# VHH binders against WD repeat-containing protein 38 (WDR38), part 24

Target 1, 314 residues: WD repeat-containing protein 38 (WDR38), of Homo sapiens (Human) (q5jtn6)
Amino acid sequence: MNSGVPATLAVRRVKFFGQHGGEVNSSAFSPDGQMLLTGSEDGCVYGWETRSGQLLWRLGGHTGPVKFCRFSPDGHLFASASCDCTVRLWDVARAKCLRVLKGHQRSVETVSFSPDSRQLASGGWDKRVMLWDVQSGQMLRLLVGHRDSIQSSDFSPTVNCLATGSWDSTVHIWDLRMVTPAVSHQALEGHSANISCLCYSASGLLASGSWDKTIHIWKPTTSSLLIQLKGHVTWVKSIAFSPDELWLASAGYSRMVKVWDCNTGKCLETLKGVLDVAHTCAFTPDGKILVSGAADQTRRQISRTSKSPRDPQT
Below, E stands for the ipSAE of ESMFold2; O stands for the ipSAE of OpenDDE; V2 stands for 0.75 times the mean of E and O plus 0.25 times the DockQ between their complexes.

## First folded at step 11 (VHH)

Design s2 (framework vhh_7z1x_3; at its last look DockQ between E and O 0.13; V2 from the best seeds 0.00; counts 0 for: pae O 8.5 > 2, placed apart)
Fold by OpenDDE, look of step 11:
Structure s2 (fold): chain B 314 residues (1-314), chain A 119 residues (1-119)
Amino acid sequence: as target 1 above (314 residues)
Amino acid sequence: QVQLVETGGGLVQPGGSLRLSCTASGFRFDDYAMNWVRQAPGKGLEWLSSISGSEGSTLYADSVKGRFTISRDNAKNTLYLQMNSLQPDDTAVYFCAKESRYGPEFDYWGQGTQVTVSS
């Protein structure tokens, strides 16, 4: 069990993705890490080559701000959610809109693909979660139960479940095997403010971030809270598990990014002053952290530097 | 033009109570969630409480839960914060903040009202 010295996080690269006409609300890597997707207040979705930072395409179509975007797990599609009450499905290779999903009555705040890329879930201000067939664009299910806006959603990697986080301060776990109308199978309670973000780990742990300044790591199968991460001084806006599930990154409204040990709950590192406002954080497939900010349209990649014992302390 | 004006701040002794008001204008008040945020000297912004536009759903930060109560009067376009059991740590500038129609962000802020808790 190589007690590898906790890799120190160092800011390795700052890339500017500056062609947006508005603030960046969401960012996502392709499964292979080669592409970066950004959604902007200007109503456009941007595709970038990750390494070079080159803009590949700018896609319009939404008539309101893009609030959230995500690649499909298979990497062939991506989806965008917008204040215009629609979700758009896009072909990655063609950079073309395939479907406009209509049904929401208010701003769509989150979108997520099922592990098999066949279903899409969306949620928003109308307090509704909608399941869509990706191929047909048809709404499959309407999930009702939250008392306030759905701000985050993610499919379980291991079971046929969907997790949604809401401004009602609850996480709902939906068993998608159930017949319509689907009721939430489990409600995870514990947060005292709006849930702003949630994500599954590869093994099926669920993390949620809240305006109560805390992050909860749950075991959904037992509806149990495993760890509460305390240390943020402002709202948690974004969270992401590392691919190896050893770390969790969180971005707060206070321009702070924190990296946590998932097992101990200890904050390993706090990155300050990197961005004016840190809105989103994500891990690349190789374990690097991407932080995006709204104001300066700058993205900083923080790489985990494994200090090889042999590197002389310069 | 959207305007938010906070009032009701002042000096209070520990254990005392204070009621803040925020008068809103320039938008349909009942369509938007409203929030209270504070900033203590040398500290960052701290979210305290939110209330939905029409349903009156309320949320509280742990730091103020059980002590503070957010409410609104839509007929008067006014947001309230009842603060009880005030402590020196509650000393801050208190802001009223309007949520954006486009998401979980505040698009308008008041000028703030000073609350000082001191013996």
Scores: ipSAE 0.009, ipTM 0.316, lowest interface PAE 8.5, mean pLDDT 85
Fold by ESMFold2, look of step 11:
Structure s2 (fold): chain B 314 residues (1-314), chain A 119 residues (1-119)
Amino acid sequence: as target 1 above (314 residues)
Amino acid sequence: QVQLVETGGGLVQPGGSLRLSCTASGFRFDDYAMNWVRQAPGKGLEWLSSISGSEGSTLYADSVKGRFTISRDNAKNTLYLQMNSLQPDDTAVYFCAKESRYGPEFDYWGQGTQVTVSS
């Protein structure tokens, strides 16, 4: 049998992070890859040192499950989105909440920062995208158009646009330069299920991952589907472009991570992660892949058959 | 305390129908997608269908598309699976799951309900 992955393409495995009081819903690497952020059903956000697996802090404040978390591009802040209908902004260095963003009427499922770290987008089950000023915490804009929950988002690095993905199986591109962006948005159609993840490349290509087990790579300026990546046997959970834009990494709802050639659409490698579920994948600047996931040590499954979880009268 | 209770399983003849129910408690039901999965004897978990929160978007595995219908009643915190045209290879324990990955690692399953298809 042949040897493994090429030298420029390596998976940096993530240690087990077992101190969560509930299921881990989201994880994100810091921009330099040295810190891992995890959001949990227990309502806390956890910070970890990536290499050692050491817990750095556990931050409460949300009164419901944390559904998503993300660092700002400058690495000074992170944001968390929760079933408590809020987004919280946190100072990384102080490990303290700076702002609570209130406005959503249902669970917030995604959050993303603008490239300059000055704006934040959020979306969730109320089908509304909200743009916030990071410094003031005030809502700047409300974007309406999706027909079901917003599950993913990302800002374009090259133009003032936001992409959002939804249970309605579409990706919307919002041109933020327009006075009425809700009217000026466009829909990218082609997926047949929930759009669970989105990622812009440095040059402005857009990848979308879906519960239809495919990844689409789009050119948003022409609304064109460039490549459809097929081969996942599970829903897609996380995607990332390599810095040189030659590769795409993707994690499904499994231990498997796939690496794709962005030009040919061919799967170059399928890597088995050491974790039960990969939540996120990212490329380091030198082209190595970081993969994160967690097993919830507090999880229990009832192995005995029963019609009711209640204890019936004996 | 998350709880999911499946009911409605049983013995059915080939070609028959069953309707499974799953009653949920311990979380705000309409803020989660819900799933049905099954496990045949000696086999791994197979995801069957998903439904979005209050808006009702659905997704089906190819193995059950056209035969099974997922639905939910958020007012009653109840998830349903209507199963038609059942065949012996549909024999399995059926589980409902809160929006989580399918597979052996599901955290919040019910105890499951047995469906047996035989003549």
Scores: ipSAE 0.426, ipTM 0.753, lowest interface PAE 3.1, mean pLDDT 81
ESMFold2 (binder alone), look of step 11: mean pLDDT 89; pTM 0.902

Design s3 (framework vhh_8cml_1; at its last look DockQ between E and O 0.69; V2 from the best seeds 0.00; counts 0 for: pae E 13.3 > 2)
Fold by ESMFold2, look of step 11:
Structure s3 (fold): chain B 314 residues (1-314), chain A 119 residues (1-119)
Amino acid sequence: as target 1 above (314 residues)
Amino acid sequence: EVQLVESGGGLVQPGGSLRLSCAASGFRFDDYAMGWFRQAPGQEREFVASISGSEGSTLYSDSAKGRFTISRDNAKNTVYLQMNSLKPEDTGVYFCAKESRYGPEFDYWGQGTQVTVSS
């Protein structure tokens, strides 16, 4: 029988010459889990090999802190969002900036790719959501409706919709099948704090994490709240659905990562590491959990491998 | 230079009330969220409440909801925490915090004011 206890810890290994020049604000795993991005207060994006922790490159260009970074689903590109009011698109293989997307009036705090990797959504302090064509770098649409800063976003994998989360404590669902200007066709209310992270499941359920220490799972087609996940003692920072939709992983603003049963809402595991703050959690396509975060600065660099709660079976 | 000066702490009986104030200077107050955090001895700081700079949207920890009210007076560059129905578990040092120039994370802190709830 499959007797697996999830144990996931991923810590960035940095070389002395390539250490971050400031706090890490965001990290993201590549779709295949082989690479980790980190976005730093020093204005650089760093690429790391997940298995070894080896620094692959350090990319400058932003003239202010990098607030968010994300790979495209096809793994060929990544995007970075910055306090310099720009989004940059980068070629992964060449480690080179392809586009600088200008249009935001204040800090850009989130970026997300459409499932086909052809569109990019961005949002931030100007309360505006912008859609961009990845190939041309042109702004396609401007979406307005949030009453405070936009902190999180994700594209639906099943319907041409975008979810955005905000300091106004709401999630907006934008129907992108309609022509500009699109207003939000619905707001999901229920959280009492900033919506810090969003994640669609493969079937189109939506999870939202919040500074109210809860995670909500919604069915966007009926605008209904399905499950509340309670148990974090700190703000929620990152969430991810497993590919089979059985599990949800969540990282708080702490050393803890939780794994939840999506059907019952029960917390199955609480994973502790030596990390001071977990920045992100993700599932690989084969169902393993990857976690990245910062270690306590008084401790030396720590390296660990990822393990899966119910994998592998070959 | 950013300065945050807390006041209004003290000793109070369970069920009592206190009003904390934080006077802010050295930045454009209206553009930043402000928050209150607390720390009991031997524990890390924990979030209590915050208030947005743009529309005054408020956020509360579970332990603060219904008992504490955060507010701000932009003319006086001051943020307040009204604490009602105080419990011994509310004892600790309360810190005022300023949102980062570059986003919603907090990066500047006051020296703190002691709140003690005991019979």
Scores: ipSAE 0.000, ipTM 0.332, lowest interface PAE 13.3, mean pLDDT 79
Fold by OpenDDE, look of step 11:
Structure s3 (fold): chain B 314 residues (1-314), chain A 119 residues (1-119)
Amino acid sequence: as target 1 above (314 residues)
Amino acid sequence: EVQLVESGGGLVQPGGSLRLSCAASGFRFDDYAMGWFRQAPGQEREFVASISGSEGSTLYSDSAKGRFTISRDNAKNTVYLQMNSLKPEDTGVYFCAKESRYGPEFDYWGQGTQVTVSS
C-alpha cells in the first residue's frame, strides 16, 4: 500500500500562450493532452501545441467574445460558445467550422459534449439549455427550468444525465432519457449565490463552484452534498477534478488557485500571485494543473513534482 | 455611452451610516447586475456587494455581511448601498460597477465616491 506522499504541487514551468487579441475566457485540453484550446474575448478560438506552446491555428467566425470552448471526448471535434448567441462546431484536424448552431437568444456561456461525442449541450443567458445533435447540427431538445443564466454544464460520465449550473444558485440534473418536455430530474440546492462552474469527476461526482466562495461536491445519484470546500475569499470561477479524482483545483476571482483534497476537503495548496487574474483551471491528462489568466494572456502550467522517494542513504 | 455616477459619500463617525447611490445610464439597466467595490489607500480594489438585474439576488463580502445592504430601483436606474455600523476600516473610495455584457464580471466603473469613517 504505497502511501504515496501527496506530491507537493510546485510551479515547474510557466508557458506563455500569447497572441490573443483579448482576454482568454476559456481553455481546454484535448483528450490526449497534445492540444490546448483557448477562447478569447477577441472572438477567436486558438489551438496550441501543448508541449511546444506553438500556435497551431487561430480561428475566427464568431462575431462576439468566445465564452467557452471544449473538445469532444473523441478528440475529433471541438465546440465554442459565444456572446454572439451561437455555438460553433469545429473539426480539429481541418481547423474548420463544420456547423453554426443557432437558437439561443442571448450569450451562450457554456458548452459540453456527451461522452459519446454525439450530442452537445449549450446554455446561456436566455436561461435555456439546448441539446444538439452533433452530426446534423439540429436542436434535439430544449431544457427549461432554470430561473437565471446557465453558466456551466457537464454530462455525466456514467449516466445519461446532464448537469447545469445557474445564476439561480441551483444545479439541475437532467435525465436525458425522459420524453419531452424534459423536466429537471433533480435540483441540487445549497449554494447561496450564483453558480459559476461545474464539472463531473470520472466516477460521477459533481462539483460546483459559486460566487458564495464555496465549492460543493455532490453525489448526484443521491442528491446529497458530500463536502463543502471553504477557503476562497472571492468568487469561484473555475473548478476541475484531477484525473485520479484525488484533487480538485479551483480558481477564484482573487487570483488564487486552490488545490483541495477531495476526500478530506482540506485545502492542500494555495497558489498566490501567479497570475493577475485566474479565470480558468484545468488538469492535464497526466495530472498537471493549467491556470489561465485574463490579463496577461499567460498560461502557467503547474506541474505536480512527484517527490522521488529519497534513495535510502545507504 | 455607459455612465455610472456615484454619490452619497462623506465623513461619518464610527457606528454611523451612509447611503451610497449610483445613477446609471447608457444601457438597459434591468439586464445587468450591478456591484459596489471599494479601494482603501494603498490597497487593491475589493468587492463589497452585488445585485442581479432581474431577480435581485444579492451577494456580499464577508466584511459587508450584516452591515451593508445593496438594492436597486430599476425605474430610476439606480443602485444603492446602505452602509450601517461603519468602521474605520470601511474608509476608502467606493465604486459602482456594471456587469459585463460578455460574462459574470464587472467591466465598467464609476469615478467613485469617498467614504471616510473617522472619529
Scores: ipSAE 0.009, ipTM 0.279, lowest interface PAE 9.2, mean pLDDT 85
ESMFold2 (binder alone), look of step 11: mean pLDDT 85; pTM 0.852

Design s4 (from r3 with E99D S100Y Y101S T102R R103Y Y105P P106E; framework vhh_7z1x_3; at its last look DockQ between E and O 0.08; V2 from the best seeds 0.00; counts 0 for: pae O 6.8 > 2, placed apart)
Fold by ESMFold2, look of step 11:
Formats: structure tokens, sequence, C-alpha cells
Structure s4 (fold): chain B 314 residues (1-314), chain A 120 residues (1-120)
């Protein structure tokens, strides 16, 4: 059924031949959907205008691959996480690095902003979650408990809690309402592989995507699994709730974006955009789906003598 | 420049064992999950196993679970696949990968592969 499914809006090319100096590891849409960030193996973050695909700027500074990037909810800042063990905070309007956050001992794999844009969470291969004050750049809290790398994170929009997902196949919910020295958390178990993405809904439900090819929707306040979404044939890479919480969009390492009914768990639509590989999906505030991704089609088309006759893409 | 070099393939009889090695250079090995993937003659790529960067969490495809063991030695920048109870259907070129991609071993994140042939 196609009834009630939001229209897709795809960015046609995330990478043009010769514009990225390395593979794209992460992409993120601005809150209003007008801008796309890409984080590259070349250590740069690139900014793109979503509708036109025009490159707006290229920002260096990291001394290693950029693994993740994310806008602040207010749209004024973005953060980048890198194999150089740092997080950088950037001013969107000035395209300028404001702070370098040092403290991680290994690659940083995820960042997320609190809903008020005043705090930032980071995590990675050192198994440590760090909370930072955005304005001062000071580390506020260190959260320890995961048994392997932290690969995903998101702040609750309704309570002062943080979710983190890990290679240990668990999601931890950190209750930040407790003041030092106590920090409490709950573990959500059920996945059988890396937790590659997390997304809170507006009402505080939590979706988790995994390399086990499933998506789980949880109610974090009761630590209960509400529904499993099965049907991906590849690892899940990105998930997003619609603003009205009726739909969930999900992307993997394929050209397909799936749209799910959050109440029944059924896949309502498989969207085949103009992209060869979809890596990131998001909803605009008015409910439209944004999709980003690409594959290096030049390298694939040259492999052996085979060429794709349909839609040569970057 | 990322380089991945697979070794250890060869001809083995059904029921035999092989240990594949993959030596990595050009990146910080222990900050990446590593993968083994294979391609049988005339078939597409099949993901086999993944291992986390330093803590040893592993994931296996159902087709090889219980027979194959992935491991890594971060001090040597080397990834291993111990393959036991090999059958003719395991005949393939085996690749290690820094990332997993549907688009195959001719990209920067893949090795050139090592041939494993299981023949009665």
Amino acid sequence: as target 1 above (314 residues)
Amino acid sequence: QVQLVETGGGLVQPGGSLRLSCTASGFRFDDYAMNWVRQAPGKGLEWLSSISGSEGSTLYADSVKGRFTISRDNAKNTLYLQMNSLQPDDTAVYFCAKDYSRYGPEFDYWGQGTQVTVSS
C-alpha cells in the first residue's frame, strides 16, 4: 500500500567524481533539510545544498578520517567525530571550527546533541561515553558500562536521558537527571549484533537499528520492546521517525529505503530512489523523507568490462 | 593508501581445514571492524563474518557458524579466518574487508583475495 506514505526527496549526488578525497563515512541532514553534511575518509567535512547538490564548503582540520557528523537541533552548529580521537564543533553560518574536544583515547564513532543544543555526547572504540558542554568545551561526565565500541547515540527529546548503542549488541539508557557522583542506566537487550543507529521519536519512543538486519522499537521508560521490524536483507545503517510517529524510515547498504508502520510493524513501502546506495534517511518537519547516499559508480563501472546500462550514478 | 593482503588459500579435500590471513596497512587497524567475504564462481559476494576492533565481539553468517572462526591480532595488523570442515560449496575467492560493500573487492577497502578450492 502507498496510502499515506510521505513523498521522498532524495539528494541526487552526495559525491561527485574528484570532489571527495576519500570514501564518505557519514552524512547528516540539517534540521530544516536544506543542507547535507558529509564526513570523509580524507579528514574533511563537506557541506552541500540539499536541493541543488551544490558544494557549499569543504572544511579540514581533522588529522584522521571523519567517522560521523551531526547538526545541532537548533541548526547553528555541527559536530564531527574522527579517528584522530577528537570531536570538533563547527559554526554552520561561518563554516569555522569553534572547538576541538579532546579526551577520547581511540577513534570517536558517534556524536549527538541534546535537544537544547547545550550538550554533546560522544562515543567510540575506547568504550567510553563522554558528555560535553557545547559552549565551554568542557567534559561534564564520563559514562562507562558498554563492553565494546559505542557506535550510535541519541538524546531523548522528552527527558534528560541518553541512549547509546554498541558492538556489544545492547542499548544503554543513561539517566542524566542524577547529579554527580551517581549515573544510572538501563540495558536494552534483544539484538544479536552491533547497534549501528538509534533514533528517539518525539514522544520518547526509541528505535534501534542493527547489523542483525532488524529494527526494534522500545519504550525506554519501561525498558520494554514494543515491536520488531524485520525485512531488511542488509545491515541497517540509518533510521528516522516521522514527526507524527506513524512512520519509520530505514536505510541500509542498498538503494532501498523502507517505510514502516510503527503500530503494526509492517513494511508499507520500499522506496527506490535515484541513488545506488542509501546511507542516511531523515524526515523534514512537514513529514517529507530525505535520503542521502551514493556509491563510487566510476570504480564499479570500470570493474571488469561490465557497465550499468541504467542510470549511471556517482 | 589502504592495503589488505590475503594469504593462506589453496586446494583442500572435503572435511579439511585452512587458516586464512589478512595483513593490513595504511590505516589504524584496531579502529575498524573487519570482515571476511567470499565469492564463489559465477555468484555474488557473500558476507561471512565480522569482528570488532579490539574487544573481540564476533558475528557469523549462518552458512559458516560453528565451522569458521574469525580472529585478529592487532599488534600484527592481521585478521584471521580459521575454516574447518570445508565442503565443496565453500570453494570461492575469500576477501578481507575494512568496510563491507555490496560493490566488491576492487574498491579501496578490500583485499585482492585468496582462492580456496575444496575438491573431492
Scores: ipSAE 0.424, ipTM 0.744, lowest interface PAE 3.2, mean pLDDT 81
Fold by OpenDDE, look of step 11:
Structure s4 (fold): chain B 314 residues (1-314), chain A 120 residues (1-120)
Amino acid sequence: as target 1 above (314 residues)
Amino acid sequence: QVQLVETGGGLVQPGGSLRLSCTASGFRFDDYAMNWVRQAPGKGLEWLSSISGSEGSTLYADSVKGRFTISRDNAKNTLYLQMNSLQPDDTAVYFCAKDYSRYGPEFDYWGQGTQVTVSS
């Protein structure tokens, strides 16, 4: 019964990515963790070498703030969403815009790639979710059902489903196997305020964060709420599962990052004062936590410090 | 230092009207969109409305559309919320919130709030 000493999270490395002309709204690692992508209020997307912190490229093109950015699962592409009502698809290797996806009528707040990197979903203030073909840039489907802005989206890793979180306080699960019009197959209700973020675990669990200061972990297949995480004192802004699905990290508007045990629902650690404003949190493939804040444009990597078993001094 | 001070809250009968004000200081008011949010007892925060800094573009939550009107006076650094046809469900603490950026729906500052109670 290896009494798994709760791994203490310690801030091991702080990297400053200070070349942005505005606040960083979104950050994402490449699948291999070697590249970091940041979207900024200045309308640009930045590519960084993760290890060195070197800026690889700055890409303009958006005429408004970049709200969200993500790599494709295969690592060849990335997408950016902007207040200019467009989504851009980019080639990672060439650092070139491949497609401008037009269709949204208001700010696009979220983008996500399908597991096979062939489809892209976007959502925004127009209360619409759009499904795009990555290769052609054509809109495949318009998903309508939310009553307010779509702030988050993620594809299921295990099924052909898309989850969207909205300011209408609901999560919709869209079965993409169904013929148009795609009707929300399931609505997950339970939050009492705006949903700001959501993410799937590798096994298919779904977590949602809300302005109600809580995080819900769902089992989408049964539409069941598994665990409610309580402890944030402000709005939850960002959440991420660890690769092993044992932990969930959350960032709130209160400059706090919390790490949760996914099984027990207990808060394992609260990181205070790390950043003036914690906007996003993510895990690296090796299980480290990245926290980005807009105030100081710094990213802090928090690694699990394995408590070395104190050698019993004989 | 950014400061937001909400005023105008109080007790009102169902069907009544109330006008909230938020006075802003410590930043260039006209550069930022401003928002109203509320928190009812035992409930989470609810976004109600936003107004852009310069263009005067407005957005509303469905829950308040047609009843609430957001406006601003940049010369006075003041945000307003005209609330009409108030219902008991509108009972909450109302907060003024500043957008983090000129174009973003994220908030970095909010006031202490003003209590609105709708009761017969």
Scores: ipSAE 0.015, ipTM 0.449, lowest interface PAE 6.8, mean pLDDT 85
ESMFold2 (binder alone), look of step 11: mean pLDDT 81; pTM 0.826

Design s5 (framework vhh_7z1x_3; at its last look DockQ between E and O 0.01; V2 from the best seeds 0.00; counts 0 for: pae E 14.6 > 2, placed apart)
Fold by ESMFold2, look of step 11:
Structure s5 (fold): chain B 314 residues (1-314), chain A 119 residues (1-119)
Amino acid sequence: as target 1 above (314 residues)
Amino acid sequence: QVQLVETGGGLVQPGGSLRLSCTASGFRFDDYAMNWVRQAPGKGLEWLSSISGSEGSTLYADSVKGRFTISRDNAKNTLYLQMNSLQPDDTAVYFCAKELRGSGYFDYWGQGTQVTVSS
């Protein structure tokens, strides 16, 4: 029931978060839902108190737009990914940058924490997935195999595996349990466009959302497609399993939030709003749905190729 | 500096075809999804189509699906839109737009090229 930045509309309650110095590209809830992070085109990450909407801090450091942000599962850290080709690790309590993770050659588009908060995965336009040790900041592994930009990632809660989604329309499941420097992966094929979001269920099922307007639910251990969810009219951007794994919430560029029955694949509810981009959705423990994202998609930039006699600002 | 330059617009009869081109510079073209967007007279912006940075994924708005084809030539830093079966309601200024790193947000736009469909 807590929703995002800038202005939003939701079923029961809508919360607004204050003005940013630029477009908001990403948002994330803390594990307890009491904080909201927003990552902005102005290169800053903003922290908000979800209940009140009060700004807690504005953190600079990135030299380019912030593309993605995420809390660690233990709530002590958060990570931000940026067009400046870095990931930054931040201490939530101190509101300070602890590490700058360098190694990507292009924009970093996704970041995720392992369930124990000890590892971080990142991916982006260099087609590489990098695995980092959170404590030391050292790169542990370089995972190659995707043929286009890495746009989504999530760690399995039950086994030491990582899922990544890409513009190459595939999901790769990387088995991190192996001792060798080479990491085996299984490709899940079936989508016809960018894999924009991934979510593991508590039991280890995987949902994938795509710009092909569908959501697939997989069993990663057998690499089998269990069910397809069809009904979105535009791209899917964010998905979440309910805690009891009976329901899936999904949102995207359609101004619609849909709730699905995971067993039958039927869409149970469609909720309308004014959210242009859903950055995240989540279920509370009591079964309510939180969605955050950006609304008010009204500003564009146009390149100029000639000198003008006068700027209208004068 | 990012620069996008559209060409290929003009006047065409109903049922006709036209191919738009967009030449890109100032960024690594194959790293970014590219989009076509149009604005009809008196209307807001309408997204038409996207294509991934590494050839493979295309998407189309329902209004143009089956009639328009997006493509790119990464060796020439050029984005294309093949438009077939044009009708008067396709009359608009057509913009090439660079997607901000697969986010769905368009950070840079061209100046646009006018397409007019009339008898």
Scores: ipSAE 0.000, ipTM 0.287, lowest interface PAE 14.6, mean pLDDT 78
Fold by OpenDDE, look of step 11:
Structure s5 (fold): chain B 314 residues (1-314), chain A 119 residues (1-119)
Amino acid sequence: as target 1 above (314 residues)
Amino acid sequence: QVQLVETGGGLVQPGGSLRLSCTASGFRFDDYAMNWVRQAPGKGLEWLSSISGSEGSTLYADSVKGRFTISRDNAKNTLYLQMNSLQPDDTAVYFCAKELRGSGYFDYWGQGTQVTVSS
């Protein structure tokens, strides 16, 4: 019975992806981990080769900051959400914009693909969730129920459901099988601050991260809170389940990445000092943790201006 | 029981105007934001406009901004949509929808009224 000591997560390589014209708001890995997407305040989406760190392409088109970006599960497409109130669909191979999805009235803050890559959900400051057909670019459904901005969304892998997290501190589960009007099937309450991120596990568990510095693991089918993960000292920004659902990784604004035991709720490991700001954490199919973050370029500029030696004359 | 009943739909020529009404019953009308949503043939639902319950703040989709005006009369429990400069692509069934208090969620819908814009 080889008690395999959980291999201590060691940060092996830090790669810097530079050339953005503004702050990076979002990062996402391709399903195979070979490509990295970054969305920037400069209105562009960047594609990077993960291993080499080489910039593959810079794609403009948005007229405002890119707030969120994600690959489709099949890896052929990616979507970007922007403050310009639009979502763009892109072909990965061609690095070309396929569709501009218009309908939101305010900043779009999140996008997610359905498991079959046929549908896209978006949410934002207009407190609306929109469901889109990926092929036609048509809006299929408008989901209304949140009282504040939608900051995160993810499709269930097991059922035709969509989960959304909001600044109203609630998670809504939308049953997409229901005929119009689409009503939130379930509201998950428990967080005491803004929900910033959420993700499904492969089996259908749902995790949410919040500005209350906690992570909740839910069983959506019973609307039950299974575990509360406490330990972050700052806002939770991103979360991801391991493929085997034994672990959950979380990234906070405090430059900390935590790995949690999903069964016990214990923090197994805390990674410190790796990134100024951790934007995204994900697991590769083989169970490796990928963390992307941006160096806070804005803090470096402020420190240089203060040293003007005021002359002690009078 | 909550009821929403849309009226005012019909046939109009391009460039014409219509005024839709939605009469609400079964709830305190002034406590809830109200919305207009439409569905064109073979297309999905499209949100058009919202108006808050007490403050009367309004929001519009880009597709109708400058052409459509949402309003309400709380004393009459009625929601309105003034539609000007109508185009053929405005042809759809128009629905009024009630928001869940403070949530932006639509918990009740009317049956809809048909608007056809044709020369």
Scores: ipSAE 0.000, ipTM 0.247, lowest interface PAE 14.0, mean pLDDT 85
ESMFold2 (binder alone), look of step 11: mean pLDDT 90; pTM 0.910

